# Ledger of designs, part 31: VH-VL binders against p14714r889to1111

Target 1, 223 residues: p14714r889to1111
Amino acid sequence: YLRHEVKDPEKAISFLQDLLHSSGLSEDQKRLLRTSVLCREQLAKVISDSDIEGIEEGYVELDCSEFGLQESLEAVVKQVMELSIERKVQISCDYPQEVSSMRLYGDNLRLQQILSETLLSSIRFTPALRGLCVSFKVIARIEAIGKRMKRVELEFRIIHPAPGLPEDLVREMFQPLRKGTSREGLGLHITQKLVKLMERGTLRYLRESEMSAFVILTEFPLI
Below, E stands for the ipSAE of ESMFold2; O stands for the ipSAE of OpenDDE; V2 stands for 0.75 times the mean of E and O plus 0.25 times the DockQ between their complexes.

## First folded at step 13 (VH-VL; framework fv_ontamalimab)

Design p4 (at its last look DockQ between E and O 0.82; V2 from the best seeds 0.00; counts 0 for: pae E 2.5 > 2)
Fold by OpenDDE, look of step 13:
Structure p4 (fold): chain C 223 residues (1-223), chain A 118 residues (1-118), chain B 112 residues (1-112)
Amino acid sequence: as target 1 above (223 residues)
Amino acid sequence: QVQLVQSGAEVKKPGASVKVSCKASGYIFTSYGINWVRQAPGQGLEWMGWISPYSGNTNYAQKVQGRVTMTADTSTSTAYMDLRSLRSDDTAVYYCARGDYYYGMDVWGQGTTVTVSS
Amino acid sequence: DIVMTQTPLSLSVTPGQPASISCKSSQSLLHSDGNTYLYWYLQKPGQPPQLLIYEVSNRFSGVPDRFSGSGSGTDFTLKISRVEAEDVGIYYCMQGTHWPYTFGQGTKVEIK
């Protein structure tokens, strides 16, 4: 029912994006368009998730393809900009060129979903004090497998000021789904499950005296 | 400074109800849970329940299930524990404690003595 | 409910000597998130309990280094390398992995 209602507008957006693509855009406009396409595709994928239980149980397959990490990260940041502005919380992105320029093989849309959810949560629960910042860091470790194959371990670290997430949300993130799970908790829980589907995927949430952090580890073939 | 300040001692008759308050200060009230733990005279610690001021979600110990209601007022940063149908074996010092997912109960109130006697 | 069993229930120690308290759980305290939520509390006479150790082996802020926790699964230990007069009280282990939270019986530590 909701899927059908959202399908038509989604298709329209897709069609318009195609038209814009062929309309002689500047390089900057093309970049924005690519980002919008990635966001649309992510939206479509989330909407298509009809079986939350399947995700919970790990029966969801990843749709892997080649993608650029820079474009992915841009899509993630753009998704949280509105909230960032509203909450007056700055985002500090640390994307070394060697990381952002990587071409990877994996499920980019799920990666975007994971990073967007954790980044949004971090912003949402940052105190509305002037000058506070959420830090988005990416660390890469390249591993050579034989003479021709390379893999990269990526660490995404999203750091936000203490105290961080409410205790209840942290619990819901790591506990099985139950009746009464909050909307925010459900999102975080699904995020955790999605991370586990990824190669060597792990999600940790750290709470220290001054700072809290999401730490996401995953591995991708490097193209 | 992070602290929890509880209401004063209570003396009740069997069958009555008692409501103990726990005022939190020095931290974001909704970021942490509140646990209630009681201790009968000369006995050990007994966990009673937990509440999330953020969501209002609660978990109660089976022993007090049906007789206890935990609430939290975010506007005053105050948690409440209401215990009904009091019995003599409910006589105890009642503690509220700040709950953290990782650190457990890291900050405790000073305790409230509840005496149930005929 | 998870049953927490402490041994011994009482301990008299000469100042400067070590002390050891065991805590056993009726089932594993390993959480699905990979952590083990075992805690140690000290209740000094006339005071509320205070946190000593969290997640098996981490000292809480302000806790002296003479306190140490160890263990895994169902078996845990609190050690005091050199007992001081200020360490007198009742020690409790608590599991926070599963609802409901449950405490051990407590171990009373006294000085000879």
Scores: ipSAE 0.864, ipTM 0.927, lowest interface PAE 0.5, mean pLDDT 94
Fold by ESMFold2, look of step 13:
Structure p4 (fold): chain C 223 residues (1-223), chain A 118 residues (1-118), chain B 112 residues (1-112)
Amino acid sequence: as target 1 above (223 residues)
Amino acid sequence: QVQLVQSGAEVKKPGASVKVSCKASGYIFTSYGINWVRQAPGQGLEWMGWISPYSGNTNYAQKVQGRVTMTADTSTSTAYMDLRSLRSDDTAVYYCARGDYYYGMDVWGQGTTVTVSS
Amino acid sequence: DIVMTQTPLSLSVTPGQPASISCKSSQSLLHSDGNTYLYWYLQKPGQPPQLLIYEVSNRFSGVPDRFSGSGSGTDFTLKISRVEAEDVGIYYCMQGTHWPYTFGQGTKVEIK
């Protein structure tokens, strides 16, 4: 009875992916469908994240596949749109086409999870004042390791007005979990642990007089 | 202009309590922690504890654990340090300082002299 | 508690000459987040402490470039390339890596 109320996300995702095989869709329609599929896949991945201990200890395995960066970034923005509208905070995206057109090999859904949590936190802690926005920037550097393999280092910057996160939440993000860790703190802590699982992944939170920012570095094989 | 302004000097007898206030201005009070640091006459600095105005969480130095209560009132942007069961070795200047996870204690109050005698 | 030991406890310096203060911790100050939370404070006569250096080597806003910090693990140094009259006071190192935060005993710097 309870299963009849909870739909099977994998079957819905499979149907949408089959629709993408259709040659009758425009390029814009295909892009929108891919974004929708990625949003639903991210939801399913979040639900399966019930093993907090596994993430904390770092033994969760990444689920790697080929993915398009543009669709991933658009899915992230879609995932935070409701809060952005509710809090009247604008999202400004800044990434060049050579970045967005990249195809990468990695755990797309964990990447989306990381970016969504940091973006949500940035929106949550931006005052609801006219003209305030959160900036989402992506910077890429292509590296060759030998002549056979290309890799790209991606730098994600999620920038919001100072002062940003309360000090207590910054502390909770980077310290071992304790009894009484807030819900926001737990989400941020899981996020920084997930970033450490990514290849050459680092997460910094910068606090300056006018702005605060999440700076996330990670590396992917370039397809 | 970021400022922390503390309450005035206090003279207390052993066994009494003291409550020092620290009023913040010029920044978002809930975004930073408040540390309390004391300095006995002719001595160095001693950290007493920290409070998050955002969550109300605290952490106290072991030496004062059980005798200190730190609170924050977000409606007035004021932090308080209440030290009970005063002893003569609690005589000190008590500072509040704004806390940042990276910068540490970057803005300090002017200090409050607490004298425990007689 | 982490013990912070400063040497020397007192310095008399001719104006314009360099000064160096050592700070040693009883445990590594490397935090689980990969950073080292070692700070230097100056307390001028009659004033509250003021932040000079954070995270070992970063100058806080408005701090002159004659101040520099260095070190790692348990061994840290503050250098003043040329001491000026306004630099007189007591210098403290502090660790913020582990609760409780702890200070060194202070180094009094004065002009000869």
Scores: ipSAE 0.507, ipTM 0.778, lowest interface PAE 2.5, mean pLDDT 85
ESMFold2 (binder alone), look of step 13: mean pLDDT 94; pTM 0.951

Design p5 (at its last look DockQ between E and O 0.78; V2 from the best seeds 0.00; counts 0 for: pae E 2.6 > 2)
Fold by ESMFold2, look of step 13:
Structure p5 (fold): chain C 223 residues (1-223), chain A 118 residues (1-118), chain B 112 residues (1-112)
Amino acid sequence: as target 1 above (223 residues)
Amino acid sequence: QVQLVQSGAEVKKPGASVKVSCKASGYTFTSYGINWVRQAPGQGLEWMGWISPYSGNTNYAQKVQGRVTMTADTSTSTAYMDLRSLRSDDTAVYYCARGDYYRGMDVWGQGTTVTVSS
Amino acid sequence: DIVMTQTPLSLSVTPGQPASISCKSSQSLLHSDGNTYLYWYLQKPGQPPQLLIYEVSNRFSGVPDRFSGSGSGTDFTLKISRVEAEDVGIYYCMQGTHWPYTFGQGTKVEIK
């Protein structure tokens, strides 16, 4: 379904990259452009990786590089903002500057893909009746390794009002694909498979009396 | 409070059909699955199947495959189990139970006795 | 189908004494998501079943702390540290890792 809705995203990426290399832009304008380029690169990556069998069996290689966490988180929020506005659901971001300012080594686009899908699902299943809120939290634990190495375990919490996802979408997320899997379920299933490819990656979906949450754990080298 | 209320006892002859209802209240009906579990007199529990009120998807135990239809009506928050071509060994108490992916069958109906006799 | 085997099938326990029920599965219950979907249910006389333990060891809301679950893979145990009169009934283990869901045969617990 995503393939059928998107036309020529790589052309848009090329135009934005050309504009970014212009010497006349302010630092604020460059940051905005870089965020826009990351959003478009994420979309193109999703279409290119529509090989569901490869993701299901874990044959997709992660494409690791240095990246800034703040720009990644901003791109994720921007990717879901249209649905947030349409459904009258607020997004509350709760992560300190020292966490968001980290530079990491890892697959930035897959991280954005994971966070975007879980955030979209949370917005989708938050009732539009009132100005309800989805909370996006990031918690870090830094571990020093030897004399020169630092690693960080990141915990992403995407919290929304109870009851959250229907039980069969939670089932479709974690069970083997079957005939008739919904489009929503397929997206969530791909997401949990991608999390498993991440270093020490785990995804849990919590259902409590007042709220439900995606809890995503990953580990990255800290630069 | 979360509650499942089932329809009353049924007496049927072999070859007939029975349709048991399960009305849910106190929670968002489409957020949880509905399981059906039966218990023959003096016997243990036997899972019959599951339905998602959200999607209408079902999964049935092999023993009743082809004879059972499970449905859910979201407008009335009511699940139904229709068992056809009844046999005497279908005599049992039939339970509906709310399903959560992690907590399992956490809320049960009171049970519906179905007796199949000549 | 996954076969769930409970032992013993019947227990007679002096009030205040411990009880232990074993449940063995014919296959590992470790799910690919890292969780183990093993449940314990109690059916008191004349009542529908009620959930006691989910995911091997988690007590459901309102379940007294004298109930505990343990185990992994194919071997699981329910323990009651001090059996009380209200604990009388039939205990079932159930697996939810693999479709179709299956129950053990049940263990009847009664007071001496």
Scores: ipSAE 0.542, ipTM 0.796, lowest interface PAE 2.3, mean pLDDT 85
Fold by OpenDDE, look of step 15:
Structure p5 (fold): chain C 223 residues (1-223), chain A 118 residues (1-118), chain B 112 residues (1-112)
Amino acid sequence: as target 1 above (223 residues)
Amino acid sequence: QVQLVQSGAEVKKPGASVKVSCKASGYTFTSYGINWVRQAPGQGLEWMGWISPYSGNTNYAQKVQGRVTMTADTSTSTAYMDLRSLRSDDTAVYYCARGDYYRGMDVWGQGTTVTVSS
Amino acid sequence: DIVMTQTPLSLSVTPGQPASISCKSSQSLLHSDGNTYLYWYLQKPGQPPQLLIYEVSNRFSGVPDRFSGSGSGTDFTLKISRVEAEDVGIYYCMQGTHWPYTFGQGTKVEIK
């Protein structure tokens, strides 16, 4: 039902975005528009997920294309900005220019989904104390494959102050779904499953005395 | 410092119920689970169940299923274990323990002795 | 339920000598997340249990380095390199990989 009901509005948004694109925008406006397009596309993809069980069982196919990592990361950050402001939790992005300039081949929308969910969760469960910060770090290791091909291993580290996620959510993230799984837990669980679909994808959650962190590893062809 | 402080000893008759409390301090109550473990006199440890103060979700051991109810009051950072239809073999020291996903039960209460006798 | 079997059930050790306790699970304790949730607890006389080792081989805070845990799958071992008087008590292994959590029978360690 929901899928059908949101189709027309989604198409309208898409259409409007196209019109805006052709209306003569400034560079900054173009950037915002691109981010909005990525968010809309991500939304559409999530809505299209008719079978959560399929995701859990790993039957979902990735839709791979060329994408810019910077644009992806920007879309991720924008998705959590409202919560960040509400919670008074700052987001500190830390990745080198080399990372931001990367062109990759993969499912960008799933990547955005993964990163936005983990970042959102991190912000949500950061104490609402003035001055606290969630760190969003990206580390890249480029590997040459043959003479002309390159791949990049990306580590996304989302670090947030202790105590971190509730123990139950961590449990729900890594354990099979059951009746009564929380909405947050479901999101994290799906996120974990999506990561596993990615090339060499791994998701870990670290809990230390002073900080906690999502650590997401994945590999992409470098374009 | 992280502490779990349990309620005092209880003496009950068969068929009665007992409610043991476990007050947590020194950490964010909702960030960790609470496990209940009992130990009959001269016996080993027996896991009874788990509760998430965050969600209220519970998981009980089959042996006590139907007779136990675990609750958590976030306003007072206190967990409760209610055991009904007590019988002699329920006589034990009951422990609450903080649950961490990775570290397991890393902090324990001092224990509450529950004696069931006619 | 996963059955945890400890051996031996009792151990008398001369101070300064090593001790070893085995814990075997009826099925693998490797979780789908890649971790193995095997724990060791010590219950000293008249006290509640205290965590010694978590996830097979990690010493909990404050635990002396004479304690070490090892193993994988279904076979696990707790070793005490040099037993001290303060190490007297009952040692329990516990699995936290599957519901319900289950303990070993306990191993009573005494000083000769």
Scores: ipSAE 0.896, ipTM 0.950, lowest interface PAE 0.4, mean pLDDT 94
ESMFold2 (binder alone), look of step 13: mean pLDDT 93; pTM 0.947
OpenDDE, look of step 13: ipSAE 0.890; ipTM 0.947
ESMFold2, look of step 15: ipSAE 0.488; ipTM 0.771
ESMFold2 (binder alone), look of step 15: mean pLDDT 93; pTM 0.950

Design p6 (at its last look DockQ between E and O 0.80; V2 from the best seeds 0.00; counts 0 for: pae E 3.4 > 2)
Fold by OpenDDE, look of step 13:
Structure p6 (fold): chain C 223 residues (1-223), chain A 118 residues (1-118), chain B 112 residues (1-112)
Amino acid sequence: as target 1 above (223 residues)
Amino acid sequence: QVQLVQSGAEVKKPGASVKVSCKASGYTFTSYGINWVRQAPGQGLEWMGWISPYSGNTNYAQKVQGRVTMTADTSTSTAYMDLRSLRSDDTAVYYCARGDYYYGMDVWGQGTTVTVSS
Amino acid sequence: DIVMTQTPLSLSVTPGQPASISCKSSQSLLHSDGNTYLYWYLQKPGQPPQLLIYEVSNRFSGVPDRFSGSGSGTDFTLKISRVEAEDVGIYYCMQYTHWPYTFGQGTKVEIK
């Protein structure tokens, strides 16, 4: 029922975005529009996920295409800005220009979903104290495979101040789903499963005395 | 300093109930679980159950299932273990312990002696 | 339930000598997340248990380097390189991988 109800508004948003694209926008406006399109597409993909069991079992196909990493990261950050402002938690993005300028081949919408969920969770469980910051770091290692092919290993590190996620959510993230799994836990669990579907994908959650962190590793063909 | 402080010793008759409290301090109460472990006189450690103060989710050992209820009050950072239909073999020192996903039971209370005798 | 079996159940050691305790689980303690959640605790006389080793081989904060843990799958070992008087007590292995959590029988360590 919900899928059907949200489909029409989603299509309308898509149509309006297309119209705006053709209306003579400034460069800044074009950038915002691109970000909004990526968010819409991500939303549509999440809504289309009808089989959570399929995700749990790893029987989900990735939709791969060429995408810009900078645009992806921008879409991720924009998705959590409202919560960041509400919680008075700053987001510090730390990645070199070479990372932001990369064009990759993969499922960008799933990547956005993974990063937005982990970043959102990090903000949510950061104390609402002035001056606290969630750090979003990206590290890249480029590997040449032959004369014409390049791949990049990406590490996404989302660092947030202690105490971090509740133990129960960490458990739910890594343990099989059960009837009592929380909404937050389900999101994190799905995120963990999605990461596993990605090439050499791994997700870790670190808890230390002063800080906690999500560490996501994955590999993409570099275009 | 992170610490768990438990309530005092209890003496009960068979068939009665006991409620042990565990007050947490020095850390964010909802960020960690609470485990309950008991130890009969001269015996080893026995896990009784777990509660998440964040969600209220619980998991009990089969041996005490149906007789035990674990609760957590986030306003007072206090966990409770209620054990009903007490028997002589429930005589033990009862411990609460902070639970972390990676570090296991890393902080323990001082223990509460519960004696069940006719 | 996973059964944790410790050997020996009692150990008398001369100060300065090494000690070794074995812990075997009836099932693999490897979690789906790739970690192995095996822990070692020491309960000194009249005290609650205290954490020594977490996740097989990591020393908890404040634990002396004479303590070490090793193992994988179903076989684990706690070693004390040089036993001191303060090491007297009962040592427990505990699995934290599967519900319900379970402890070994305990190993009583005494000084000769």
Scores: ipSAE 0.894, ipTM 0.951, lowest interface PAE 0.4, mean pLDDT 94
Fold by ESMFold2, look of step 13:
Structure p6 (fold): chain C 223 residues (1-223), chain A 118 residues (1-118), chain B 112 residues (1-112)
Amino acid sequence: as target 1 above (223 residues)
Amino acid sequence: QVQLVQSGAEVKKPGASVKVSCKASGYTFTSYGINWVRQAPGQGLEWMGWISPYSGNTNYAQKVQGRVTMTADTSTSTAYMDLRSLRSDDTAVYYCARGDYYYGMDVWGQGTTVTVSS
Amino acid sequence: DIVMTQTPLSLSVTPGQPASISCKSSQSLLHSDGNTYLYWYLQKPGQPPQLLIYEVSNRFSGVPDRFSGSGSGTDFTLKISRVEAEDVGIYYCMQYTHWPYTFGQGTKVEIK
């Protein structure tokens, strides 16, 4: 919600996309540029969602397209890396190798928005001590709907040291927006609304004696 | 070891006020809410209100609205319940309880007896 | 305010026999997040309340498996499959779905 202070991200996105299409870059260089484009596209989407009433009432429609899961996960990690460094919190990724090659049909930018917000919150509420980690786990379960159609159920776990989020923020995540809702609470509330728009989307925040976690479940068609 | 330790018993006259303290230890004070619940002699449990030590936000039961103030001091990990304009029917044991969104009120203080008489 | 009604208000049980306590709410306890925040507490003589069951049917840590909770919407039940001497006290249901939080009147369980 810093629209007035944000540089023109659509022009930057257009420039980077032109560079990708007309350049003799290596595959590693193309991958890095695509990740940067995805990060800027996520920012532009967040700005366009400044109309909180539409999200609260559920009038937002998903913008579905084909996307690569690995590139999306890398964009999410990149988006939170600055805070991770400032807070001295390491991010550990743990998911099946087959996840890196999956191509899905869905709203890539909303998925990134969901994952980055929960990851940022996890980092924010992890003590700034050396060696503490936020764990980002992805569990995939592939289902066949018919002979030629497959879907994947994705479970995202964002795990951080106890105690995790203040109880007040967990309340704000699920309650209707009101005057006095914190900035952190607003971000989490938007996130849970977006998860509900996803196919079979569920969001829960779990506490255990040593660790707390966001658990996000959603489903995508496999390409 | 999670613990809530409350201040000692109080005897008050009608019209006075009372302030009960609840000292938390063994957990991150700002991560959980604090509820206040009272129990009149021989009666059931009555929720009075809730405070977030993280934000200072409160929610009070309507029966005590306007007479109660709940506060939290994060530097001492202590919550307070201040009940004013006391009546004889405010005689009760007052409990503080730690609140989690999912587990509810999972840890309770030992209770503070407040007697309002003559 | 949501009214929570427990029945019976008192229960005398022969040791080793089952016990069942009903709790009814004046409106649905289903929260907009899809969960039902109905809780059971036990208050033993001279002690503060202690949590037994959270979210309708989940036993809190250390609670014996002879305690079970069930129900949905407005109707809920706590069952003790075999009452033991340490189970004596007053049982309260509590809803945590809607502010203000409210308790049932309590059910006193005694050994006869």
Scores: ipSAE 0.419, ipTM 0.739, lowest interface PAE 3.4, mean pLDDT 85
ESMFold2 (binder alone), look of step 13: mean pLDDT 94; pTM 0.957

